# Designs tried in a protein design chat: VHH binders against Dopamine receptor-interacting protein 1 (Dorip1). Part 19

Target 1, 310 residues: Dopamine receptor-interacting protein 1 (Dorip1), of Mus musculus (Mouse) (q4kl13)
Amino acid sequence: MKTLFEEIKASIKNNYNQDRSFWRPVLPWGGVFTIKAGRKAVSCTPLYVEIRLKNTCTIDGFLMLLYVILNENESFPRELSLHFGREFVDCFLYLMDTYSFTTVKLLWIWDKMEKQQYKSEVHKASLVIDLFGNEHDNFTKNLENLMSTIQGSYCSNWHCPTRVQEDQQRTISINPPQEIPHGNLIRLAVDELFCSKIELCEERGCGGLREFSQRVFCHGAPPFVVLNMQHWKPEDLAYVPYYLDLSDHKYLLEGATLFNKEEHHYSAAFQIDGHWMHYDGLRNVNLILLNKPPEFLLLSSLVYIRATEK

## First folded at step 4 (VHH)

Design c07 (framework vhh_surovatamig_d1)
Fold by ESMFold2-Fast, scan of step 4:
Structure c07 (fold): chain B 310 residues (1-310), chain A 120 residues (1-120)
Amino acid sequence: as target 1 above (310 residues)
Amino acid sequence: EVQLVESGGGLVQPGGSLRLSCAASGFTFSHYGMSWVRQAPGKGLEWVATISPSGGSTDYVDSVKGRFTISRDNAKKSLYLQMNSLRAEDTAVYYCARGDYSPLYGMDVRGQGTLVTVSS
């Protein structure tokens, strides 16, 4: 794996100034990476001559969003480097800037994903990597160490069998409300998860009051968070808060991912200058201005970055 | 709505220096590679320099290598061209443009231009 990664690095360096297609970095769906073809002195050395990527929509929106944040926030590259590694951030920016889209996806797959999370098979001299599935398995799960939270609770009933509890969550999941949509629904759902509260203890026959502490990040406030929105309705984009307070830290909205149930396909939306722009890797078109929520698309996730100044 | 506005042109002596600026509006500046192109009196458009979206990569036409430097400030949505050791042959209207010089993609937006005259 490392050997192949080193070959990719060398190839990138040699071809940088030859790639003149970099007027606008918009990730396409999938990808093909061609390895040096032909047989060496060792006739069976190459097991495959190309790598083919399929169903990359589960990561494409997030990679586009990271690229946008890295270019528009001067402190973010340094902060992201503390968590992803400087070599990753430098390679990522270089690959996006040179429109080396298949290679930037391979960087994510090989450097950040676990081997068991994707299907790979050598078929007729091609290594086929298939990322069909969901955003959690292919992207968000690999960030659990950044976004893990813990919440304590204490029951007033001394005889409660679960008097003192800790609830640790690896990711942040927000369930759609039962109420009619209005401007505070997402904020209320987030506050229900994070804020301190008192409610009746749910233990059978307990009858005590359970006090929940504020939910906190296990490893400090991450530079960005991904909120899994459990496929909220499209109109909910109109009600997405510009900022959230998470565990005493202010976070600012950067974008969203969207899910098309009929096509099993993910796309993304970026908040740019007060307007939602739609990105879709299956289309060979520019970013499209959203003047209303698109039909058949559900809100899949929200991405926020931590504010560095009050 | 998409606009590019150049400034900084003027009259300069051979061997002198000049810095051109371009202010962008109406699009996400950091998503686009940007270029400088020029048109000398009575001649066609000539590509001069290109810079990648992040600013990490630059390309130049051979005649300006070592003399001109393209740069950008994504926070200010601005593009720059530092021109040193100017020659009479550099006299032209300079345009900033969105995109690169490519037969496939080309440059899709350009400004109104700024005149640079190199005269003894």
Scores: ipSAE 0.000, ipTM 0.098, lowest interface PAE 22.6, mean pLDDT 76

Design c08 (framework vhh_surovatamig_d1)
Fold by ESMFold2-Fast, scan of step 4:
Structure c08 (fold): chain B 310 residues (1-310), chain A 120 residues (1-120)
Amino acid sequence: as target 1 above (310 residues)
Amino acid sequence: EVQLVESGGGLVQPGGSLRLSCAASGFTFSHYAMSWVRQAPGKGLEWVATISPSGSITDYVDSVKGRFTISRDNAKKSLYLQMNSLRAEDTAVYYCARGKYSWLPYFDYRGQGTLVTVSS
């Protein structure tokens, strides 16, 4: 049997010169999981006969991106398994390859999210799980064990009340610098967060110089990073860097998630076999070749993978 | 590829001294704070000492203050821990680490460690 990813690559090859490709639906918005009659034969009467997912756009783009990265990088499944667990990675790939899209979302929800992060209720014999919110809460925050960073700082004044200090960040959030010239803003904002520097100590009455270490990942360099982009203008999208140097590790751009503020809806863009694709779970055709920037979409997140060296 | 390689561990009697060394490669050593952390048999990781990127500022856990000295040579990309007046309680595997440990071992790289045994 041809896997989902093999079908996607074949479709790209066959449809490269067309203005819109027809694709098998991939990871459609929401989903329904039906509990079979045989599975109802338990000592208790079930309160629901199906599970309905809604507002899954907060995770859908990332799940699609992970699937692409897992298929295009030979070392990535092994490396991701060290953090997500081998059973998760194997199950994820199997479910995507067999078009079990609602089940792959339930795998993320139950294995990687905490129950308090989403709303659930029984309505008309359906358990409704609502992932309305943002990508950070529903996806990125659950990667703290991969993406947590820490930066130490050290004041030259021995009597400074914060002489030795640590700044811990659970996820990576990138705000545009206000005083930086237009252009290269993402690289400059990342460098401001990560790079070593010396500044005047801001502690009141201190007068010392504060030395900041290069920021490091708390659990080693992750196989991929998600940069949560905040307050960025559409014009800044022209300056997305192909690579980033994070704590002396090279990371290569794999894709982005995009936000439609009018519809409160997330989509994604990523590269497959050298061609940029736009993914939107709400479309009848979920994957299309990206021939122009979509109107009214803002940069929500950037996804980079760690470069493999010889 | 980031690498940290420790050396200098061994068996020493109480009151003795040891000097641990760590050779760093694969990153810009002078841009990072460096630490020594240890793990005693059957116990969790314990932060021992940190040195700032320039080497001008050092910090120590209370139990080793006045006995241990952390230092670095940025030109040689090397980190050191001079351990004096060693006690049985100092018996542990000692790790060179990039960054600082405070509660959880918040360092992105550590070496394979070097064993220090303090006993008669």
Scores: ipSAE 0.074, ipTM 0.603, lowest interface PAE 5.7, mean pLDDT 82

Design c09 (framework vhh_8fcz_2)
Fold by ESMFold2-Fast, scan of step 4:
Structure c09 (fold): chain B 310 residues (1-310), chain A 120 residues (1-120)
Amino acid sequence: as target 1 above (310 residues)
Amino acid sequence: QVQLVESGGGLVQPGGSLRLSCAASGFTFSQYAMNWVRQPPGKGLEWVSGISPSGSYTTYADSVEGRFTIIRDNDKKMVYLQMTSLKTEDTAVYYCARGRYSPLPYFDYEGQGTQVTVSS
């Protein structure tokens, strides 16, 4: 007999405020917004009287994660305002705090999505907006500038056509292992992306050694990172590290997004006090404790938050 | 805490030379490329030079190629900029930075800077 309030209430402890309890919202799938319009100077009849949202699972999990992240540290709203705009961040927090869930989704669509990324049509006096698609196009593409990294490399062969090379990545993508999974595999894969190394130059006929520098963030260490997990298996949740070092910055695990391939549906999971809490806006009005990874839910992404410096 | 501390700036006459030093701490120095960037009075940041983690490979902006030399000492956690044939246009605050240059400079930490003034 748990209430919605009781099931989503979480104790998030900041090292400097151990008595604080934080309530995490649960966004429903879709939404309906009724248009309240005053009388207009011109006698134009509106083509629709409400807006209906559908297939919002591509953004719902990330909107919940973004809200949690923004409340984790007082500096994060200021840092994100540099990338998203202060008006957006302030409005987003206000709408989430007041449970104005359909309006916060419309704010995202209006401010952060391009019209060609979604379908809209008037049907039975309703404007229907359909966000069917993927998480990248609808949400994480907006994080590319924030998460951009670059790695330089130098070849020992003076005549190498790519003697000085730069590898810029706008996403951090971790492919599923072809080997047997183990507890440090994700950490090793992340380290392989970021760490300095020396390898044989891959240019045909070169024969030189190529020195790679440590990969760095182009715009400073972001307040959070999203690792694209390329749909790892559900059991791989057991191998997720709770702590990552990225370019000498420490990040703590906050959550994940999950993909149901059969239903073409996204959900999310939040890391709360060492436990995974599952969110699914289509089925669940409450968060559900995961004792084991659910069958058929692929790991789509991992979200880490930058640790607070002392 | 990552720290970069520059030194060696000062007043020098055109055609003179100067050596800037940067002391690094709080990270594994030998794993990162290091850079020098400068900010002339009333202008934006300008990338000057970069050096690979081992120190074996260097790159330079066209404006300083042949006049400046970047070197590093990984045992001492130091990076240096040897400047020769200085011009009035080289007057700037010089910053040591961790990262790599691309069409735009990419670095995640910079020092407090050291002033270089080239004037007669």
Scores: ipSAE 0.013, ipTM 0.547, lowest interface PAE 7.0, mean pLDDT 77

Design c10 (framework vhh_7pa5_2)
Fold by ESMFold2-Fast, scan of step 4:
Structure c10 (fold): chain B 310 residues (1-310), chain A 120 residues (1-120)
Amino acid sequence: as target 1 above (310 residues)
Amino acid sequence: QVQLVESGGGMVQPGGSLRLSCAASGFTFSHYAMSWVRRAPGKGPEWVSTISTSGGYTSYADSVKGRFTISRDNAKNTLYLQMNSLKPEDTALYYCAKGHYTWSPYFDYWGQGTQVTVSS
């Protein structure tokens, strides 16, 4: 009865795989679902007898991360049921626990995506669903109500046309600075977004000082956060901070999603007991220990989980 | 006391077929997902296939998709692997493994293994 995290941690300590890879079932790219005949009389020939999924890498890494998050703390299934719905969370966990990977992807597609977000076509009695696109449209857009933030600001100039402002963001997006990579780069970028600050008012002709309040979550601190890194290009994953303080709440690094621009392909990495474990549903059937920066991979997203305060 | 006993291995020519069996005892077989894992000479263990508790859901490594079929008989506490269109690269010791999570990097118990050799 161990969590995924504890099981992988134990395997690393026991030097389980000498080739530095782990041979467990992982969520594969794509999928096929066969439609079984009903017990009632068929009045017509169905248009399709199976469903085929294509280009699912836009959701695969996040489905893996969601499963890990749900198993990390006893309170998280309850908290995330308030956002996703209890029946979704219960069904998701059951399907993942039973290796029902194509069905869990269909659950996400039918329950959380709209038809215009993906392409579907009937070809030779198969319904082909193509999820080619980006992670935001196909997955993280559904997290906007969970992770929305607001920041207030006030200008010292009484005549400023925008004296009092509020900036509400539906996603947490971190723009990379134009600086040489170093260990504080990501933390400084996050702090610039979240921390209180005083800057020259950007309003044309104002000349005042604008005081920004600390950015806060609109609906309380969520069980996890996704930081959209906009294809951040650090030299290696060693520059990713183990923890972040977001609006006076401590968050611990859980993992990342990665993007290969040349192949237009997404993968993921899990931070487990100080080690990065790579997941790629297209190439690998097991997790691979990373001890060097992977070539051609960009940081697409960072995933942090809320720390338990005693 | 958990016991897993594999059988059905042997030597075959490329393109041949073999059916592996695993007899399980000492636990409630129907409550656990089961897997086949192989170890080729000079390599670490490679996951081959997994089957859910009821047998309703299966998954396969890309290297064996379309060629191998995993199945189980909960009444007989037995796991099977039907291997068709065998290739020299399928040469390995094949292990029956008791797993409880899709995401588990290890299994509670391994059997003794059964040798499969594919050569011309």
Scores: ipSAE 0.000, ipTM 0.112, lowest interface PAE 19.6, mean pLDDT 75

Design d01 (from s03 with H100G D102S S105G G106S Y107T; framework vhh_surovatamig_d1)
Fold by ESMFold2-Fast, scan of step 4:
Structure d01 (fold): chain B 310 residues (1-310), chain A 121 residues (1-121)
Amino acid sequence: as target 1 above (310 residues)
Amino acid sequence: EVQLVESGGGLVQPGGSLRLSCAASGFTFSRYAMSWVRQAPGKGLEWVATISGSGGYTDYVDSVKGRFTISRDNAKKSLYLQMNSLRAEDTAVYYCAKEGYSFWGSTFDYRGQGTLVTVSS
């Protein structure tokens, strides 16, 4: 049987063009789930007969990315089942492949989010769930145990009050480098975070040299990583590298999440079979071939998958 | 109008070498990163190598690291790919590609018509 992923690949093969094209239905913005009429309890009346989802763009791009990642390598469903649970992964793939998009969002909300993370209220006979917010709280917070890192350092000055330190990060956030060379700024910023280095100890009055170890993953190299792109100006982004070395593991660029500040809306870009696609559930019901970057969008996150070639 | 014209492809034996060239016109060449992209028979486009506008930064796909060298001559408005230790799997049409300022870095604004490289005994 053809999965949604195989249908997308077939559409790319048959409809590749320099111009923007529409191929396959994907997760729409929001959603409505109608509670099926069943046996009614004699003394009980439900408070709502449908669930309406709003502002789901904070999870939609990552749900699409997760689906693509799970189909990129046959080992990834097994590895990600260790993190998300096998029942979650199996159900997620089934729901995506059957175009049950509102149900896949409810699976994420009920199985992976806490009730305090979203707004909900009953309007007439509808339960309205509003996911307005940010991608971290609504999605990438669930990845903290997958991609946490730790870096050690020690100062050469025996009298340093902070002689030995550890820096544990639950997310990977990269900032523009202080010295802005021309070219690959993102790779330089990543190297500043992950690579070993020696620099002057910043402890006041110390004057020693602080040696930083290479930053390593706390739970082994994950099948994918998400880089949070905080405080990057569009003009500072000359390069998004196709390959990154993270703690002696090679990672390949898989996608990005994008933020339109004026619309307060998230979308995503990702590659399938070597072709870049744009996903925007608010404006489109289909994936669109990208032959150039979308205008007026800020990088929110970069997504890289672990290279499996030895 | 932007124009990119590739040359230097041909038939070569495994272990051989080829040098590809790309002549650029219609834009300020030194301000743009340039890439080589290839398409093997029956496969999609594969990024091969990128060089920054100044030539100070280069990046390569893992399978060609140590074998291929990307370079540029901004005075001549030309891009090059020196290919050494060629393998059968390097057989492809090679395209010169202009990159814009973009969050993807390796996103291509325009590519040329390509030059065929066949590695066969």
Scores: ipSAE 0.013, ipTM 0.209, lowest interface PAE 8.1, mean pLDDT 78

Design d02 (framework vhh_surovatamig_d1)
Fold by ESMFold2-Fast, scan of step 4:
Structure d02 (fold): chain B 310 residues (1-310), chain A 120 residues (1-120)
Amino acid sequence: as target 1 above (310 residues)
Amino acid sequence: EVQLVESGGGLVQPGGSLRLSCAASGFTFSRYAMSWVRQAPGKGLEWVATISGSGGYTDYVDSVKGRFTISRDNAKKSLYLQMNSLRAEDTAVYYCAKEHYDWSGSFDYRGQGTLVTVSS
């Protein structure tokens, strides 16, 4: 098996047609893992014959994105091994390459999630694991050490109670704009968070000018970033920048996660050769070319990969 | 042009049974997972059950496990929900749903719905 990204690109080049449908197995929603009867499962006590996963849409899109990221550049597995551990990265790639999708989800759940973040219940001979919740608690919270940022600021007023301040953030969250959508909205919102600036001090009665330094990554520029978009409107997919300049580093758009609020379901979209390809684990079949903004799907997050070229 | 047409709703007493049907057209039915979603009076949408395209995988909200069974007939392009041991709390408009949009033309992700009332 080639990398997921290479296979998807090859599929687009070879299978483009008027129906805009591509035959490619993708990560399914949920999962069932059968354990041989009479055997004690590793990491499972008591003995089970079946593990059933439900509501895995909170991690499914990110697991597919992580696979693409790991295969994008030869340095990325090494860099991400420093954060996730070498054994995790090696096992993850092997399981994805062998289409062992339920096992890769179990690897994420048991190795990377806190026990309090999911529900597990033994029902007869089955262990049921429920990942209902949000993408942050179930996935992006584990990236805090990779993506943490810090911004310093200094107020001109000597009597300001917060004269010298540091704002350390563990996540990168971009608030929805109040303006009519256009091609610069997302870039402007990201720049507002990261760029140096001088503004009126917000402390009550201060009246000073506060100088903000450029926001920087605490542990160097990560191989990828996840921008929490806080469920922007669905048409905003049309206005996503192909690249961002974050703390003097170029990042290229890889994909997005999408949220259907009414159905409580997450899906994803991949940016492949300038085209948006929609992934929905409930279909468990293939990616579908998007030629217009999705309806009823909110922009939940954007994923960008660090550029290694000039 | 995607269409989903629900039927089979009605008035039933607590402990009774109903079978809902959904006729699908305008897309390759067997390639999509399908769901039943409901909306109780004055409440938001609640996911009830899902079935994979092949029918090999099913899942249910905890409150209906052991009582409801989702199934499909890909040859007939039909989705079903067998509802047993109905409770007053199951009273809702039930929708057949798929979470995909055909980019040759926009469509609703769910049909018009069928009302299920559980009342003595």
Scores: ipSAE 0.000, ipTM 0.112, lowest interface PAE 19.6, mean pLDDT 74

Design d03 (from s03 with H100G D102G F103L Y107P; framework vhh_surovatamig_d1)
Fold by ESMFold2-Fast, scan of step 4:
Structure d03 (fold): chain B 310 residues (1-310), chain A 121 residues (1-121)
Amino acid sequence: as target 1 above (310 residues)
Amino acid sequence: EVQLVESGGGLVQPGGSLRLSCAASGFTFSRYAMSWVRQAPGKGLEWVATISGSGGYTDYVDSVKGRFTISRDNAKKSLYLQMNSLRAEDTAVYYCAKEGYGLWSGPFDYRGQGTLVTVSS
């Protein structure tokens, strides 16, 4: 028995020099889970006999990315078990490897999401779960304890009412720089968030200089980070850095989630054996070699993995 | 269009040194990270080293850490790889690669023609 990851790698190897589109089983959009009626179905009127998932693109890309990350480094299942729980990680890998795709989505929904984050309704004997929304609410906010950061600052003005402050962020959100720079916009935006700096104090009437320390991870350097891309124009995304230095830890580009604004649809990109693949669960089950900027797709999130020290 | 021209390869004995150079044109060199990648005979492509546009960040595959040094000269639009303490397993064709977009183009999509490094006793 080949795992899904081994099957994907074999397909890439066998088809790399052919047309840049090739078929592999991947996580499909949506899903249907049939509830077995059992021996007492006649004596009990069920409210629903199946669960139907829709608009799951808000989690599908991240579930694929999580699966790739867990297979990329032997230490990551152990490290991520500390955050997600060992039983979750073991079950997730098993379900992905056995092509139990609807069940892996239900695992995420029931174990990791709050009921208020999605709509559910019984319609014609089906429980319909609708994940329409955004990736943060449906996926990345669950990573807050993994990725939380803190930055200290102090003002040079003795009389500043907020002289010593801390800024704790639960997520990593990257905005384009205010000034038009000459260099890489994404790296400059990341450095603006993480690096030490001195700026004019923003307290009304203060007039002092505020010195910011380097931003650090609250719970140690996570095995991966998600950068939420905020308010970027497609033109601003001309260069995506392959590596970042985040709080003195090196991170390597692993993947991204992509957003089609016109369709309100998310897809993802990730690398396997040095080859970048586009994943879209709503289209056919093909992974497509990514070799040029896709039209009409905005960068929603960047995913980086921590470089190994060994 | 992007053009990358490698040079500096050759035959060297184990323990020796070589310096590879790459001349770049067709893009704003200082804006983009640059990489060296290699392909050993009968093997796949392997990433070796990366340097940021400013030169502020460098990274290396573990097997070359402490032996290889990547550097750049933005005024000359040139990328370099200083290879020390060479081993037989370093024998490969070495390619200069523009990483640029990351997601949109792997380093190999913008690679030059390559320069052969042979480490032989």
Scores: ipSAE 0.015, ipTM 0.307, lowest interface PAE 7.3, mean pLDDT 79

Design d04 (from s03 with G53D G56E D102T F103W W104R Y107E; framework vhh_surovatamig_d1)
Fold by ESMFold2-Fast, scan of step 4:
Parts: sequence; C-alpha cells; structure tokens
Structure d04 (fold): chain B 310 residues (1-310), chain A 121 residues (1-121)
Amino acid sequence: as target 1 above (310 residues)
Amino acid sequence: EVQLVESGGGLVQPGGSLRLSCAASGFTFSRYAMSWVRQAPGKGLEWVATISDSGEYTDYVDSVKGRFTISRDNAKKSLYLQMNSLRAEDTAVYYCAKEHYTWRSGEFDYRGQGTLVTVSS
C-alpha cells in the first residue's frame, strides 16, 4: 500500500535503516525488516514486530537489472517514470543506493503487486511474506504497457474472411525456430517475430499468401526490452546476440534471468565489459564470471537496453 | 555490402593439415556468429563448424570433431579453420558464411567465393 510506502520513506529519512542486508553490494535472497514502534499513547497490541521475506528470487534479478538500467543513461529515470511513476523511481534509486534491499522489495510488493499474488502469515511475532511463483506474475507483467507491440498482415486472397488483420501482444515471447536450425537460434527466433515476411495464409481453406508488416512498439521504442524466453535449453546461452534491431531501433545486451528447475530458483547474469557475470541471491558472494554455459540453468528472459546515438 | 574472401586451400596428403582464412568486410564482424560450410564434388552444401560472435562457443559436425578448430580474430575481422588429420572425404570447396537473419534453416546471409581443399596422395 501507498501509506506503508510513506512510512518506509519516513523511516529511512530519519537515518533508521531497518534492513539487515545493507552490507552486501548485491541483493540477497529474502530479507528481514524491523517495524518501527507505534504511538505510545494508544494501547496497541501489535501482531508482529518484523517482516520476513522469502522466495524473492522471482523479483531479485529484475530489481538488480532495473537498478543497472536506471544508471546507464541520465534519460532512463525520466522515461521510466512515465511507466512506474516518479515517486517510485526516486524512492527505488534511493533505497538501492543506501543498500536498503529488504525495503526496496517491500516497495515493489506494496506498490506494484496485488495481495492475491503472494502469501502472508504471522509466525512468532513475524509477518512472513512468500513470493513463490514466477517472474511474469511477480515482476514483468508491470512492463506490459512499456513493451506492447502490434503487427499487421494482409492476405492476397480477395475472399479471405480475415484479409486485413492485426496481432497485438503485451509481452515479447521468444520460442525456438520450428525448422532445423543453424548458428544463432535466438536471433533467428527474434527476427521471425519482428521482421516482415510472406507466408501461406493459415486461414483454413484460404490458399492465399499473407504479407506481414514489421512488428512495431505501440507506445514508441522503450528504453529497455525484456524478451520472455520459452522452451530454450541451457546451451542456448552460448549464442545470445550482443545486439538486436527491433522495429528499426538498436538494442544492446544488458543481461538475462536464469531458472534452475530442480531448485525452483531464479538467478540472473549481467553483460559487463563483454563478460557474463552471474548473480544468485542465495550465494554469499558477489557476481561470478561465467566462463562456460551453465548446464542446469534455463534462459528465462533476456534484457536489452536501447542504444543511444546522441 | 557484405564481402567474405576465403583463402588457404590447396592440395594436401592424407593426415596433413591446412589452415583456412576468411577476411570479412561490410558489416560489424564482432556481432555475428560465423560458420564454415563445404561442398564436396557432386554433393550438396554441408555445414562444418560455427563460432559465436565473441569466439567463446563453437560447434562442429560430428565427422570433424577433434580434428578441426574454428576460431576468429574480431580486431582483424577474420575467421579461421584449422584442419588437422585430413581425410580424402574432407575434399571440398570450403565457404565462409555469415549468420542469416531469416528463420529458414540451412541458409546463410552471405557466402564467399570459396577455397578448394583437395586431400589426395
């Protein structure tokens, strides 16, 4: 909620850091937040004195990526404020800059998530919030207005019942090509989605040729894009394109989120000076250089930032 | 306009070695995966090896694994194929190929003129 968000901001402004993870340069898994004492004039019996977060891996990688993106170019905080709100962006940057990691997760939970998306319960004077689930429901659905696209198509058959058609998508989802592939599968799959093409019309009984226009962004080119990776294998991380041309705009590789199916755990990898640096909130270490594709980590998403030509 | 120029082919005896080179121009070489493909006399094109844009990841057709090594020098905009333990069945015209932007398999954005490799006693 907004009222709880304002109380958190007030706590930070009073130099009272309630976040127990402030020593780390990267977001740890979970978190603990100690609640400020209430007014002494009332006979309040609080149900809990602290908030404990668990299974935050569904948002942790994206919060780290968002922080990096916001620091890449001075225009990005202004552009992203149009989608997230100025107060959110300003508070997010302040909390990240002050290592208030549990508080930044609470900001996301209360400001951007719906209550039905997570579980909460009281245990031994602690409110436990559990973010078990998936990245889309917990994070990337908030990017739908930023990343929505539309593609037009036109059938050559005058009598086609769907002669002129539009395909609007709220997210960008990438599947492996259906053909036997050669080389970089991810670039081929992205081009299949975005590029203009002519194919046999799929309308049953039509027999015409359908011309697809280039897919374009509904609200202009966003400062960054998230490609939701569907049905890809760990070895596909080896062939991630350094850049993509999306709707006549150049985007540069920023990072990826990765999924460990056995552990039901998300991590992330950042492109730093041409190297993949692995982030995992469960590990008590900073970023680790990836010198080979991880065997058991699936590509969950790819994140690209819009190239500046100024 | 994309240009790829292969060199380094020649006549070599079975068990010998050759190093093929490809000079690239007209595109940002360091941001594309590159491949070697070959065509033996009277046969179709066969993919041989691919290298990622950074040079960290490589893949090979089974018949050349352990014998051939693909490499690249992004500063020099050059692609290489080190061929060791050559066999008569490796006789072919070898082409340098740039990653294709379409989803169609077995197609390349551009192929060079090729360089002939003959393995014979």
Scores: ipSAE 0.000, ipTM 0.098, lowest interface PAE 22.9, mean pLDDT 75

